# VHH binders against Uncharacterized protein F13C5.5: the designs that were tried, part 3

Target 1, 168 residues: Uncharacterized protein F13C5.5, of Caenorhabditis elegans (o76565)
Amino acid sequence: EICPMDKHAICNTGHLSCTCSVSQEDEAPVPEISCNALIARDLETGNFPVVSVEFDLNNSAEALEEFPEDAFRDKISSSLRVDEEDVIVLRTSCVGTDDTLTIQFVILKKDTNSSALPFAIEDLIDAESIATRMKAMGHLSQIANLDVDTIEYTEELVDLEFEPSNLE

## First folded at step 8 (VHH; from j_4R with Y106D)

Design r_10D
Fold by ESMFold2, look of step 9:
Structure r_10D (fold): chain B 168 residues (1-168), chain A 120 residues (1-120)
Amino acid sequence: as target 1 above (168 residues)
Amino acid sequence: QVQLQESGGGLVQPGGSLRLSCAASGFTFSDYWMSWVRQAPGKGLEVVSDISSRGGKTDYADSVKGRFTISRDNAKNTLYLQMNSLKPEDTAVYYCAKYGYDSLRDFDSRGPGTQVTVSS
């Protein structure tokens, strides 16, 4: 199992990546930077349109302790003929069961003029179009050596367990 | 306006070589994946080769692997295809094509093409 804790998905300080994290304890462990700072979420619902990829870990050839984000971004970008730097992983989550890994991501448009966070929906390639195209390709049964179960468009981001500060 | 102009086609004997060029203008060439596609007489379009925006990733149709090499010079806004060990079945019109970004692996532009004929 590579992310056994329920509903964990956070970003590291100064890095544009999401990792699994342990729940905050009474000893007040230092929290990681929240991926909430990356996107302009709907204030009422917390919703944001993303592509959600669910991996089935039952058939994994190896026990994986860390999500191979670079290999994931490489496969997505090369499959869709975009640059890997524009593939932004927002959530890496083991929610639901011990044998399931969920990755939620977006892709920046090439000519966005915004270098400031957070990203707005208009900065991003349409997530439903991405999901539809990926499902139609027929060659994405495995990404980053993990078996793909589903690829779906959704607006329901996996909740972060807590809201760490992104001031570091 | 995006403009793509191929050159370097012609008549070649089997086993020979040709180098195709494509001059690009009207867009930031270094931001986009580029492709060579071909159409043989009476056939549909075939993607021959793709190259990433910075040139670090390439892909080839099985029919040309080991014989053709795609490259780009982003300082000159030029795409190339080196074709070696040419066979009669390589006879086609060859097009330079530009991927869109938001179009997700679809072409948004191509040139008028250059004829390659491989015949004894």
Scores: ipSAE 0.618, ipTM 0.843, lowest interface PAE 1.2, mean pLDDT 77
Fold by ESMFold2 at other seeds, look of step 9:
Structure r_10D (fold): chain B 168 residues (1-168), chain A 120 residues (1-120)
Amino acid sequence: as target 1 above (168 residues)
Amino acid sequence: QVQLQESGGGLVQPGGSLRLSCAASGFTFSDYWMSWVRQAPGKGLEVVSDISSRGGKTDYADSVKGRFTISRDNAKNTLYLQMNSLKPEDTAVYYCAKYGYDSLRDFDSRGPGTQVTVSS
């Protein structure tokens, strides 16, 4: 009912497509490379600075069949006056909860070469600044017709439940 | 460097129309959201309208919705504002402004402005 997932979820369809969640341990390889491959995570911890949005699904008007990613990217990009294609979703997750959905994303700087993977922190707009700006806007109590509970900066990526085996 | 130059202002009667233009140079015009911003006498700046880098998205202040139309021609590096059904309250200096990319909805450049006066 809440957060229905197939074997996996693919984010960023069309450009920088990657697997942003995997719900089944025996699915290897998945059809797209892991979103982990887009970013130069900390070698020991796997941490990377992102913006994390948590949605409260308790009063959702419609059961989710899939996350409305296009509407999400449209709202973020129009609110911050950046291009929709530069909003890169790294995680979609409601694992371990029945009433929340967590989306984690970054935004490319305009001059970032989107083919030069993995992205370093310096290739991205500062995530803490993004989160701070979004919290100050006041009109982001809903995004993509979902109720926003929190917007925060974090370096802790939600776990990708099962590690995809796909290479480059 | 970045240069923005407005034109098309002037004196017009209530109910009349004007079309403002802004010539842009010194940057890749098609990469950035653009805006028209106005300042009425003794008032602060008001964002009148925004347009996305490719022109597919627009926003308008409530005070101008249905009367003003923002557009852009990326081949000519030009931003436009069609202003119809003008009211005395629209009297202001109108500025062409460029959003920065990393500035997160802040302007990084604006032109010297063009005066619009709506008077009977």
Scores: ipSAE 0.664, ipTM 0.856, lowest interface PAE 1.1, mean pLDDT 86

## First folded at step 9 (VHH)

Design r_10E (from j_4R with Y106E)
Fold by ESMFold2 at other seeds, fold request of step 11:
Structure r_10E (fold): chain B 168 residues (1-168), chain A 120 residues (1-120)
Amino acid sequence: as target 1 above (168 residues)
Amino acid sequence: QVQLQESGGGLVQPGGSLRLSCAASGFTFSDYWMSWVRQAPGKGLEVVSDISSRGGKTDYADSVKGRFTISRDNAKNTLYLQMNSLKPEDTAVYYCAKYGYDSLREFDSRGPGTQVTVSS
């Protein structure tokens, strides 16, 4: 089956047992805001500071049909004592790996206007601080029933098929 | 300026109940996770319970789970702790505390506390 990278879905790449989700409904709306349109990333490099979580899929790969984004956001927000709506997942990727899933996200500051897109770095809680706090927590070895391999700060976003739109 | 004021403490027999209240002002109460924290004699601070900004998620220390219930009334800017089946080891000063949001699971404010003493 053909499995495009759409709406942060996991693509099945042969040796992974995950399945991407795609909209099959005639009435399914086009996403109002693309994940690429949410941030003002560097146009030369594509760089933007994020928290990157890598999951080891060896024990859980056959159970995944779609990435459980809501459960992920719920666990992140409750662990850091912020609101779930302020956790913004920017990237989901299984492409180019044998048995890992990479999730990249940011968290809005308390005062950020969530409608003032695209977000600049100053609108977001410091990603390095988020990664440091998450690493210090002993209960994040598993998130959404997926085994966490690494949690790291990075400025290198995983590339996607979608082109970012320039929000005005 | 953030103001937190606890009330409802006192002396109670083992097995008894108390309800603590915390009046909050100087910030948008409904935007923040809130906490009850206690300090027993000669001990450090212990997080007793947390509640999410809208009240839909709660956490409890293992030592109080099943006996204590955290709640909030966002219309009245008030945090509550219902304490049932009290034991002598629950004796402590209980503080209402506010998480700082951008500080990521750090308290930025707490009240002066209310004494709870469980003694026969």
Scores: ipSAE 0.640, ipTM 0.845, lowest interface PAE 1.1, mean pLDDT 78
Fold by ESMFold2, fold request of step 11:
Structure r_10E (fold): chain B 168 residues (1-168), chain A 120 residues (1-120)
Amino acid sequence: as target 1 above (168 residues)
Amino acid sequence: QVQLQESGGGLVQPGGSLRLSCAASGFTFSDYWMSWVRQAPGKGLEVVSDISSRGGKTDYADSVKGRFTISRDNAKNTLYLQMNSLKPEDTAVYYCAKYGYDSLREFDSRGPGTQVTVSS
């Protein structure tokens, strides 16, 4: 497991990517934006309102090496009748067990400039409303070929284990 | 102010075809999923078909799959419904409807509708 998703995640504009926090880039490493820099989190707690989806990986046919973010964003956007580019995955983590994957995401309002960082809560569609709608739909038992266990509103972001900008 | 105006309805024989159009104004048409919705006499509203903001994804009610085709021309701000192999059960008022963005799969606007009547 040289670059596991559950140890570190780096978000770029409009999508989340996993980067190994213990590996060095070339001599002139490419700059990347931390997922923490995308959102204006509470300064004291680090909290931010998100939708949290937990997947049960025990029923997956293949070992998961990377979260299928494009398929996830496609399913969320088509189910809620929004654009895929406005679904922002902020956290990808195996919190709790090796067989559980937690995805935390937000959705931009249509009038939000996706390049105007960091996003404040008012730039985003209300996360509690998103979670409530998704739970009511009943057809989201699978997303991106992964079995959904729970869909919940929360303000507690899973922590990133390492930050590339802070790595020693 | 969002404005939606349907046209193209009329009387046709079973097996015939019609093409409905919906002229849209007062919003950025290419930002929103759009829908055709119909109401048959004495019945509730039925979503006939949906199309994504860029046109790459479509959905159809089972009763019209294979016979109806939704499309959009974002340069002309126009939504279309091509209706082929029409049946008497397709008789309804057809409405052009706009999904809201923040409303998460809810319509926020609907046109006045156009009557389609399929009868021998």
Scores: ipSAE 0.597, ipTM 0.825, lowest interface PAE 1.2, mean pLDDT 79
Fold by ESMFold2 at other seeds, look of step 10:
Structure r_10E (fold): chain B 168 residues (1-168), chain A 120 residues (1-120)
Amino acid sequence: as target 1 above (168 residues)
Amino acid sequence: QVQLQESGGGLVQPGGSLRLSCAASGFTFSDYWMSWVRQAPGKGLEVVSDISSRGGKTDYADSVKGRFTISRDNAKNTLYLQMNSLKPEDTAVYYCAKYGYDSLREFDSRGPGTQVTVSS
């Protein structure tokens, strides 16, 4: 299946604060989005190797209302000397319910310019290598005006969730 | 079979200008970030400037900011470095270098270099 947001390479809405603050009594229905079409996850576990970046929002002087995805992708691509279009954001945690923000992404290999989905692990630059390289760089303590807490390789994806009300 | 060939080096007086060129072949030039790096006598390599695959993003070493301008012509497979207000400390061999894609900000190829000498 083709991801409904293929041009932006994300499967969660980029309006994180809106997702957490939308009233269920509004006339407009909340969009349903799935990221499952982008990557060929392990059928048993749902695992897939990604780079996970956690931001510490407690030290921010500004309240974060939406994730600055373009600035994030720009900083990652320019830091690693790859194309912005090849940085694929797969998961974004909800902002406004926690003091942290987690972004999970992968990067396409240059030789995988194919639009054929889903991407397998072999189509992507090794995520552990990306995380290791980013951690060695001295200029990634802040990305898109957000303070970076951790950069880690993981195979456990942040759950896709929608929390439009105060209910649980 | 990547080939990179620099030209445009030479002897110049302090305050003068030079324009370096790098002819590229053997790869899809427009797919890769490119760089000018230099090596002064007895020193290690220094990245002078980087440019994105499409030319929209550039970075410069602090020592050359405001004096050097990197550019590229993807139709001609050519990388350029305009060097103005040259100083004796700019004396070095200048190399055209190609970033690898999977190598994550590491060069996978460079040319033989061109000598730039700034002296009275």
Scores: ipSAE 0.671, ipTM 0.860, lowest interface PAE 1.0, mean pLDDT 78
Fold by ESMFold2 at other seeds, fold request of step 11:
Structure r_10E (fold): chain B 168 residues (1-168), chain A 120 residues (1-120)
Amino acid sequence: as target 1 above (168 residues)
Amino acid sequence: QVQLQESGGGLVQPGGSLRLSCAASGFTFSDYWMSWVRQAPGKGLEVVSDISSRGGKTDYADSVKGRFTISRDNAKNTLYLQMNSLKPEDTAVYYCAKYGYDSLREFDSRGPGTQVTVSS
């Protein structure tokens, strides 16, 4: 089951590896720095422009035990004709429900030095342009075998620390 | 200054083969997806095939699947199209094209093209 998340989620690889979700049910130490450390968020609001993809999990493959990040990155990068390593996932969240998974990501510009953290908005491909291009594509009703509900530009990041317990 | 130069076109009989080459300069060739695009007489542009920056992913128009093979040699900054089992409807000017990275799946450069004519 992808949702609810039983463990802290780590996204990306190498020097970009970071915590993209914190599980309240996982008492193990958080093994990586927050994905907030990758981006230069607005000092007052914490906002940062991202692409937000919501998946409807009701009809998706229930055999999966975690989000298939590599398949997601592969589909995004191949669809947009960019490189996989430039797709940076900042959030994976089941906030508010077991039925919806929210993924928030950005894409580095070709000339961006991936070691020069944190990334400013100008280091990244315009998120609104990404969302617009993805919505115009007819083949993104599924990504990584998960049903896509929405693709949106937003500046509101899902909070890392607020994820409700899925007690039954 | 991006430069793309196609070669290898010509006249060939139906069922024949040609190999197109595209010499690239003025940019880091290995950083970009590349494409072959063609324009048949009196028709618009058609994307024939795409290849990822490192060559691990390819895509083909339905009309050429199984007959054409795109490849690249990043050490030589060269893009290739092997065209087998050619048909008269493959007659077109073939262009080497470069995707613009930040523009997301849009071409930012294209060569002058090479003519391929399939006729007896």
Scores: ipSAE 0.645, ipTM 0.843, lowest interface PAE 1.1, mean pLDDT 87
Fold by ESMFold2 at other seeds, look of step 16:
Structure r_10E (fold): chain B 168 residues (1-168), chain A 120 residues (1-120)
Amino acid sequence: as target 1 above (168 residues)
Amino acid sequence: QVQLQESGGGLVQPGGSLRLSCAASGFTFSDYWMSWVRQAPGKGLEVVSDISSRGGKTDYADSVKGRFTISRDNAKNTLYLQMNSLKPEDTAVYYCAKYGYDSLREFDSRGPGTQVTVSS
C-alpha cells in the first residue's frame, strides 16, 4: 500500500520507507513529505548534519532492485551498539544507470521522543562522531552486502529522487 | 548511579561448565547493549560477547563461539553468560559491562568482576 503516514511520521518505522530501485525509472512514488518533515533543516541553506555513505555498485554480484534499508539499519545499529529503530535514513539517492548509491542517515539519542517531529540537531547523536567511529571500524567496508566507497560527515543533503512538490 | 555485580565464578576442570550472572541497577537495563569482558592474567581486556538491548542480537569472540551463550532477562535486570566446554585459556576475571548510547560502542560502566579458573 501507499505510505499512509501523516506529516509527523518517521520514514524508518514499521513497513514504511523511502525506497529506490537502481533499475527503475518510473516507479510509483512513496510519499516524500514524511522524509522531508523529519528534520529541522537550516532555513536559508537547507543544510543538516548527516552521515553520508556512498556505495560502489560496480562490483555488486546481483542487480539491486531496492535499497535493503532494514539490513542497512541492522548493520549500523549493531556496529554502533544502538537500537535499530533509532537509525533514521533521511535520503536514498539512486538514479537509473548510476553506479553509485548514496545513503544519508542520523541516529536518535536514547532519550529523544521519536514522535516529536521535526528533529533538531540536539535530538541526534553527533553526526561527525558517528562518521569518525564508522571510518575507524574494520568491518564496515561492506554494509548490507554492498561495497562501501566512502563514509563522510556532511551538511549537504542529496536531492530526493522524485520531486516533492506535490506535497510541499 | 549504575551498579553491576557479577557472580557465579569459581574453579572448574577443563570441559566443565559455569554460568555467570550480573545483577544490574541504577539505570534502565532494557535500554542498553550489554557485554561480558574478560581479562586473563597479564593480558588486556577482551570482549567475550555482546547482546542487544532487547536480546535479539548477539556477538561472540571467535575463541568462545559455540561454547558460550550470552542472554539477558530484562524483567529481572540480569545478564547471563553460560560457559560450556571450558578450556584453561578461558581462565580470567570476567566483567559485566554496559555500553553507553551516545558514546558509540564504548563502555561507560563495568562491575568488579568474578574470577573463573579452569585447571586440572
Scores: ipSAE 0.652, ipTM 0.856, lowest interface PAE 1.0, mean pLDDT 79
Fold by ESMFold2 at other seeds, fold request of step 11:
Structure r_10E (fold): chain B 168 residues (1-168), chain A 120 residues (1-120)
Amino acid sequence: as target 1 above (168 residues)
Amino acid sequence: QVQLQESGGGLVQPGGSLRLSCAASGFTFSDYWMSWVRQAPGKGLEVVSDISSRGGKTDYADSVKGRFTISRDNAKNTLYLQMNSLKPEDTAVYYCAKYGYDSLREFDSRGPGTQVTVSS
């Protein structure tokens, strides 16, 4: 079952590998640095422009045990005519539910050095343009065999922790 | 300066074959998805086929599936279109086109085109 997550989630590969979700059910230490380390977030708000895709898991015909990140990356890159390695997933979150999965990602510009961390906004393809283009495409009602509910531009990253900052 | 130059067009009978080539220069050819696009008389542009930067993924218009094959040779900076079982409705100017990366599935360059005429 993709949601709820019972383990910390690791996204991306190689030097871009990072923790994109933290599970309360997983007692193990977080095994990678946070995906926050990949991006130069606003110092006061923590905001960073991303594309946010929300999947409705209730209608999936598949009983998947984990998010099919490679298939997601493949579909995004082929649809937008960019390279797979330039699609960087920052968040994979159930947001405390078992029927909704939120994926947040960015895409590197062609001339961006993928080793020059953290990425600033100008290192990335404009997220609002990505979301607008994806919404205009007639074949993205399903990505990686999951039903897409929404595709949105946002500057608000889903928190890596399940509970908000008001933890007891 | 991006340069794309098509060649290989001509007059051919229905059922015949042609192979189009596109010589590319002025950019890193292996970094970009490429396309063949055609314009038939009195019609708009139609994307005929796309190929990924490394050649591992291809797409075709329904009207040409099974008859046309897109390929690329990144060592020679050349894009190809093998056109088999040609029909009169394939008559068009064929353009080699380059996708822009940051423009997301929009072309940023195309060549002057090569005429393909399928006589009946």
Scores: ipSAE 0.669, ipTM 0.850, lowest interface PAE 1.0, mean pLDDT 88

Design r_10E (from j_4R with Y106E)
Fold by ESMFold2, fold request of step 11:
Structure r_10E (fold): chain B 168 residues (1-168), chain A 120 residues (1-120)
Amino acid sequence: as target 1 above (168 residues)
Amino acid sequence: QVQLQESGGGLVQPGGSLRLSCAASGFTFSDYWMSWVRQAPGKGLEVVSDISSRGGKTDYADSVKGRFTISRDNAKNTLYLQMNSLKPEDTAVYYCAKYGYDSLREFDSRGPGTQVTVSS
C-alpha cells in the first residue's frame, strides 16, 4: 500500500497516490510542485508526447524502498548517448495492482534552455524515436535494477495528485 | 563546420603501444559523446570505444577491453585512445567519430582516419 517513490510521490488520504513532487527533508510539508509546470501540455486534453516505461514489480515491489531516479536517468542517458541532465522524469505511477510501476520521461534537445519553462514539444527529442531506439537496443530489460516490462511512446500522461496537504 | 582530425597511427610490432589523438573543432566538444571506430581490411566498421561528453562514462568492444583506454581533454578539444598490447587483429583505419545528440546514438561526423598496422 505504501507508494515506493521518493521525491516524486505523495501519499494521500490514507490511500497511496503517486505524484511528481519535491521531497522536503525537514518534515516540512512537501512543496506543491507539479510536473505540469515543466511541459506545455494541451490544456484541452492534457496530452503530451512522452516515453512510458513500465516495470514489473512482483517481489521487487516488496523490496523497493525508493525509486532510484538518478540510476534511471544514468541508464537512459548512457544508452542513448545524451546527457543525464537532459533526461526529465515527468510522471510516476503506482497504477493497478502492486505489480507495475510506470515512469514517463522526455529528453531535451541539445541546447534547449533547461530554465525556459514550460517545455514545448519542439524543445524535446521526438518521443516516438526515443521509444523505438530503446526497444531496439536489447540491453534495457533491466533499468535501475528493476525489470522492464514495456517501453512505449504515448501521449496519455499519468495523472498528478494536486492536494499534497492530505499527507498531514 | 565540424572538423575531426586523427593522428598518432603508424606501424608497430605485436605487443607494442600507440596513442591516437583526435583534434576537434567547429562544435562544442564538451557537449557530445565521442567514439573511436575502426575498419579492418575487408571488414565493416566496428565501434571500438565510446566516452561520455564529460568523460565520466566509457564503453569498450570486448576485443579491446583491458588493452585500450579512451579519454578526452575538454579544455583542449581532444579525444585520445591509448592502445596497449597491440595484436595483428588490431590492424585497421581508426576514425574519431562524433555522436549526434538528437539522432540518439547515431554518428554525425567522422574524421578521415589514421592507419594503425600491427605487424612483425
Scores: ipSAE 0.614, ipTM 0.842, lowest interface PAE 1.2, mean pLDDT 78
Fold by ESMFold2, look of step 9:
Structure r_10E (fold): chain B 168 residues (1-168), chain A 120 residues (1-120)
Amino acid sequence: as target 1 above (168 residues)
Amino acid sequence: QVQLQESGGGLVQPGGSLRLSCAASGFTFSDYWMSWVRQAPGKGLEVVSDISSRGGKTDYADSVKGRFTISRDNAKNTLYLQMNSLKPEDTAVYYCAKYGYDSLREFDSRGPGTQVTVSS
């Protein structure tokens, strides 16, 4: 299997604990925070402005066991001269094809109050500006040894294939 | 209110060493990537080296790699450039520069610069 992440999405918010998947058990703790709870999505559509990166996995020279999220955040933050902990990956998905991986992320402004979840659009660096800048850089045709097919601004979040109803 | 002040430049023989310092104030120094940028006579600005906010990542121009070392002391709000094995081609005004955060890899401030002259 090309994409080991079909079941769950994982976000990384630096010093915050975050999980996108926990099954409810009689004695299991309730999940701390899901990726959907990090952002103030539109109440009618579930939409939110993000940068969407699509990877073409057909040309990958390496087997993909897990998405290399730390290497991705490292490359994005160093390329844009921001902190890794402010790069928030909201979606990692290969739903719809077995040869494509889609990563959707946002970047916190330095002056945001990170304890005031969920983040609103004004807490984040303009996603269209990020996408435009990344497309212009040229050295982002490969990130974390994966071939980048597209980098685009969008407001359409990829649905989580498994969104347990016990997440808050 | 961002203030950047370079020091440590001067005249040095080829093969010599200098250490540049940049005192920073008016912003939270530990939140920002910083850079040394130079301008040789008659040339444009060249990014010499970058360092991440916490100091864990560095980049160097090919022309200085292996000879120059960027560092920072976040407790003292100071950026450094150790320059070894200096060549006449390193002659330039060296500027301390601060990246903006929302500006996405663009500088928002720089100091007045310090002259480095490498000459026999």
Scores: ipSAE 0.660, ipTM 0.861, lowest interface PAE 1.0, mean pLDDT 78
Fold by ESMFold2, look of step 16:
Structure r_10E (fold): chain B 168 residues (1-168), chain A 120 residues (1-120)
Amino acid sequence: as target 1 above (168 residues)
Amino acid sequence: QVQLQESGGGLVQPGGSLRLSCAASGFTFSDYWMSWVRQAPGKGLEVVSDISSRGGKTDYADSVKGRFTISRDNAKNTLYLQMNSLKPEDTAVYYCAKYGYDSLREFDSRGPGTQVTVSS
């Protein structure tokens, strides 16, 4: 139910960019299940409805070497009163900046009869409703000790990358 | 359908203790966050405490923190509230409430409630 990649990297210094896929120099085969493969994207556009959270890293005292995914899922699930294993992080990206981190996620419905991959939109809690509810919560100005800049509904996924880049 | 039935309320002296129970049926109890909420005379509803589906996470209102303990037994489909050091301000009807999953931190069911009166 959770992204099978254990190694996510984010950059605060421009050394690494993280996506939910292969993020290291490794000759091992790409996992059969990746976060991009977890969802049934629109075949023409690649679109999929997600919640997009942007973090402002300008106030961070130190470089962020790794996204604190467990703390993120814990905060989201506790805030919305769902289970953390149903919070699926699909994208972790700081591409194009050293001072902004974008996290895109979805939440599985509890009563779906389909644990089969890929998940369809119908298997997921409505992303626009999630974003609306989260924006109404005053205690989500900081998640996992990172300052939240925006919380938005979108259908535009950040591009999936297999190798780190130093894009600002 | 979802059924929630509270028990264990009653009259108690200040400083006393009560344990509330809530029997749940008609849904998979272990899949949902549960809550105790209360309504004091002339007041609105107050969320007293929440507990995660597996019991590993709990939240408490500031007014009861350190005095009340929420717990659950998923094998018995039962939610509990241990209330210690009771005060007259704790006098209320106490409801067992179930969070909806797709409702995003909204209750979709609650029981008929049990009266707790702290007096004398």
Scores: ipSAE 0.694, ipTM 0.872, lowest interface PAE 0.9, mean pLDDT 78
Fold by ESMFold2, fold request of step 11:
Structure r_10E (fold): chain B 168 residues (1-168), chain A 120 residues (1-120)
Amino acid sequence: as target 1 above (168 residues)
Amino acid sequence: QVQLQESGGGLVQPGGSLRLSCAASGFTFSDYWMSWVRQAPGKGLEVVSDISSRGGKTDYADSVKGRFTISRDNAKNTLYLQMNSLKPEDTAVYYCAKYGYDSLREFDSRGPGTQVTVSS
């Protein structure tokens, strides 16, 4: 079952590999840097423009135990005619539920140097444009064999599920 | 500047075959998804087929599936369309087109086209 997550989740590969979900059920140390480290978030709010996709898991015939990130990346990149490696997943979150999965991602511009971290907003394809284009497509009601409930532009990143500083 | 030049069009009988080529220059060909689009007489543009930057993924319009094959040779900066089992309704000007990337599934360049005519 994809939700609830019972382990910390790592997204992306190579030098972009990062923790995109922290599970309250997992007592192991967080194994990678946070995906927050990839982006230059607003210092006061923590906000950053992203595309947010919500999946409805209630009627899924899918028997997977984890989010199928490779299939998600493949569908996004092929639908938008960009390269798979430029689709960067920042969050995978169940938001305390068994039946809803939220994925937040950005896409690098063609000329962005993927080693120049952290990415500023101008290094990325405009997230509102991505969300608008995806909503206009008739065959994105399912991605990676999961039912899509919503696709939205937002600047509000889902909080990581567990933050050690919240235990004071 | 981006240059796209189609070739290989002509007159062919129904059931015949034709291979279109598109020579590309002025950009890094291997960085972009490419497309064949066509315009039949008195009709709008139809995307016939797309191919990913590295060639690993392809899409086809339903009207050509099983008959047309898109391919690319990144070492020669050339895009191809193999057209088999041609029908009169395939008669059109065929254009080679380049996606713009940051514009998300929008073409930013198109060649002058090559005429394909399928008729007895």
Scores: ipSAE 0.654, ipTM 0.847, lowest interface PAE 1.1, mean pLDDT 88

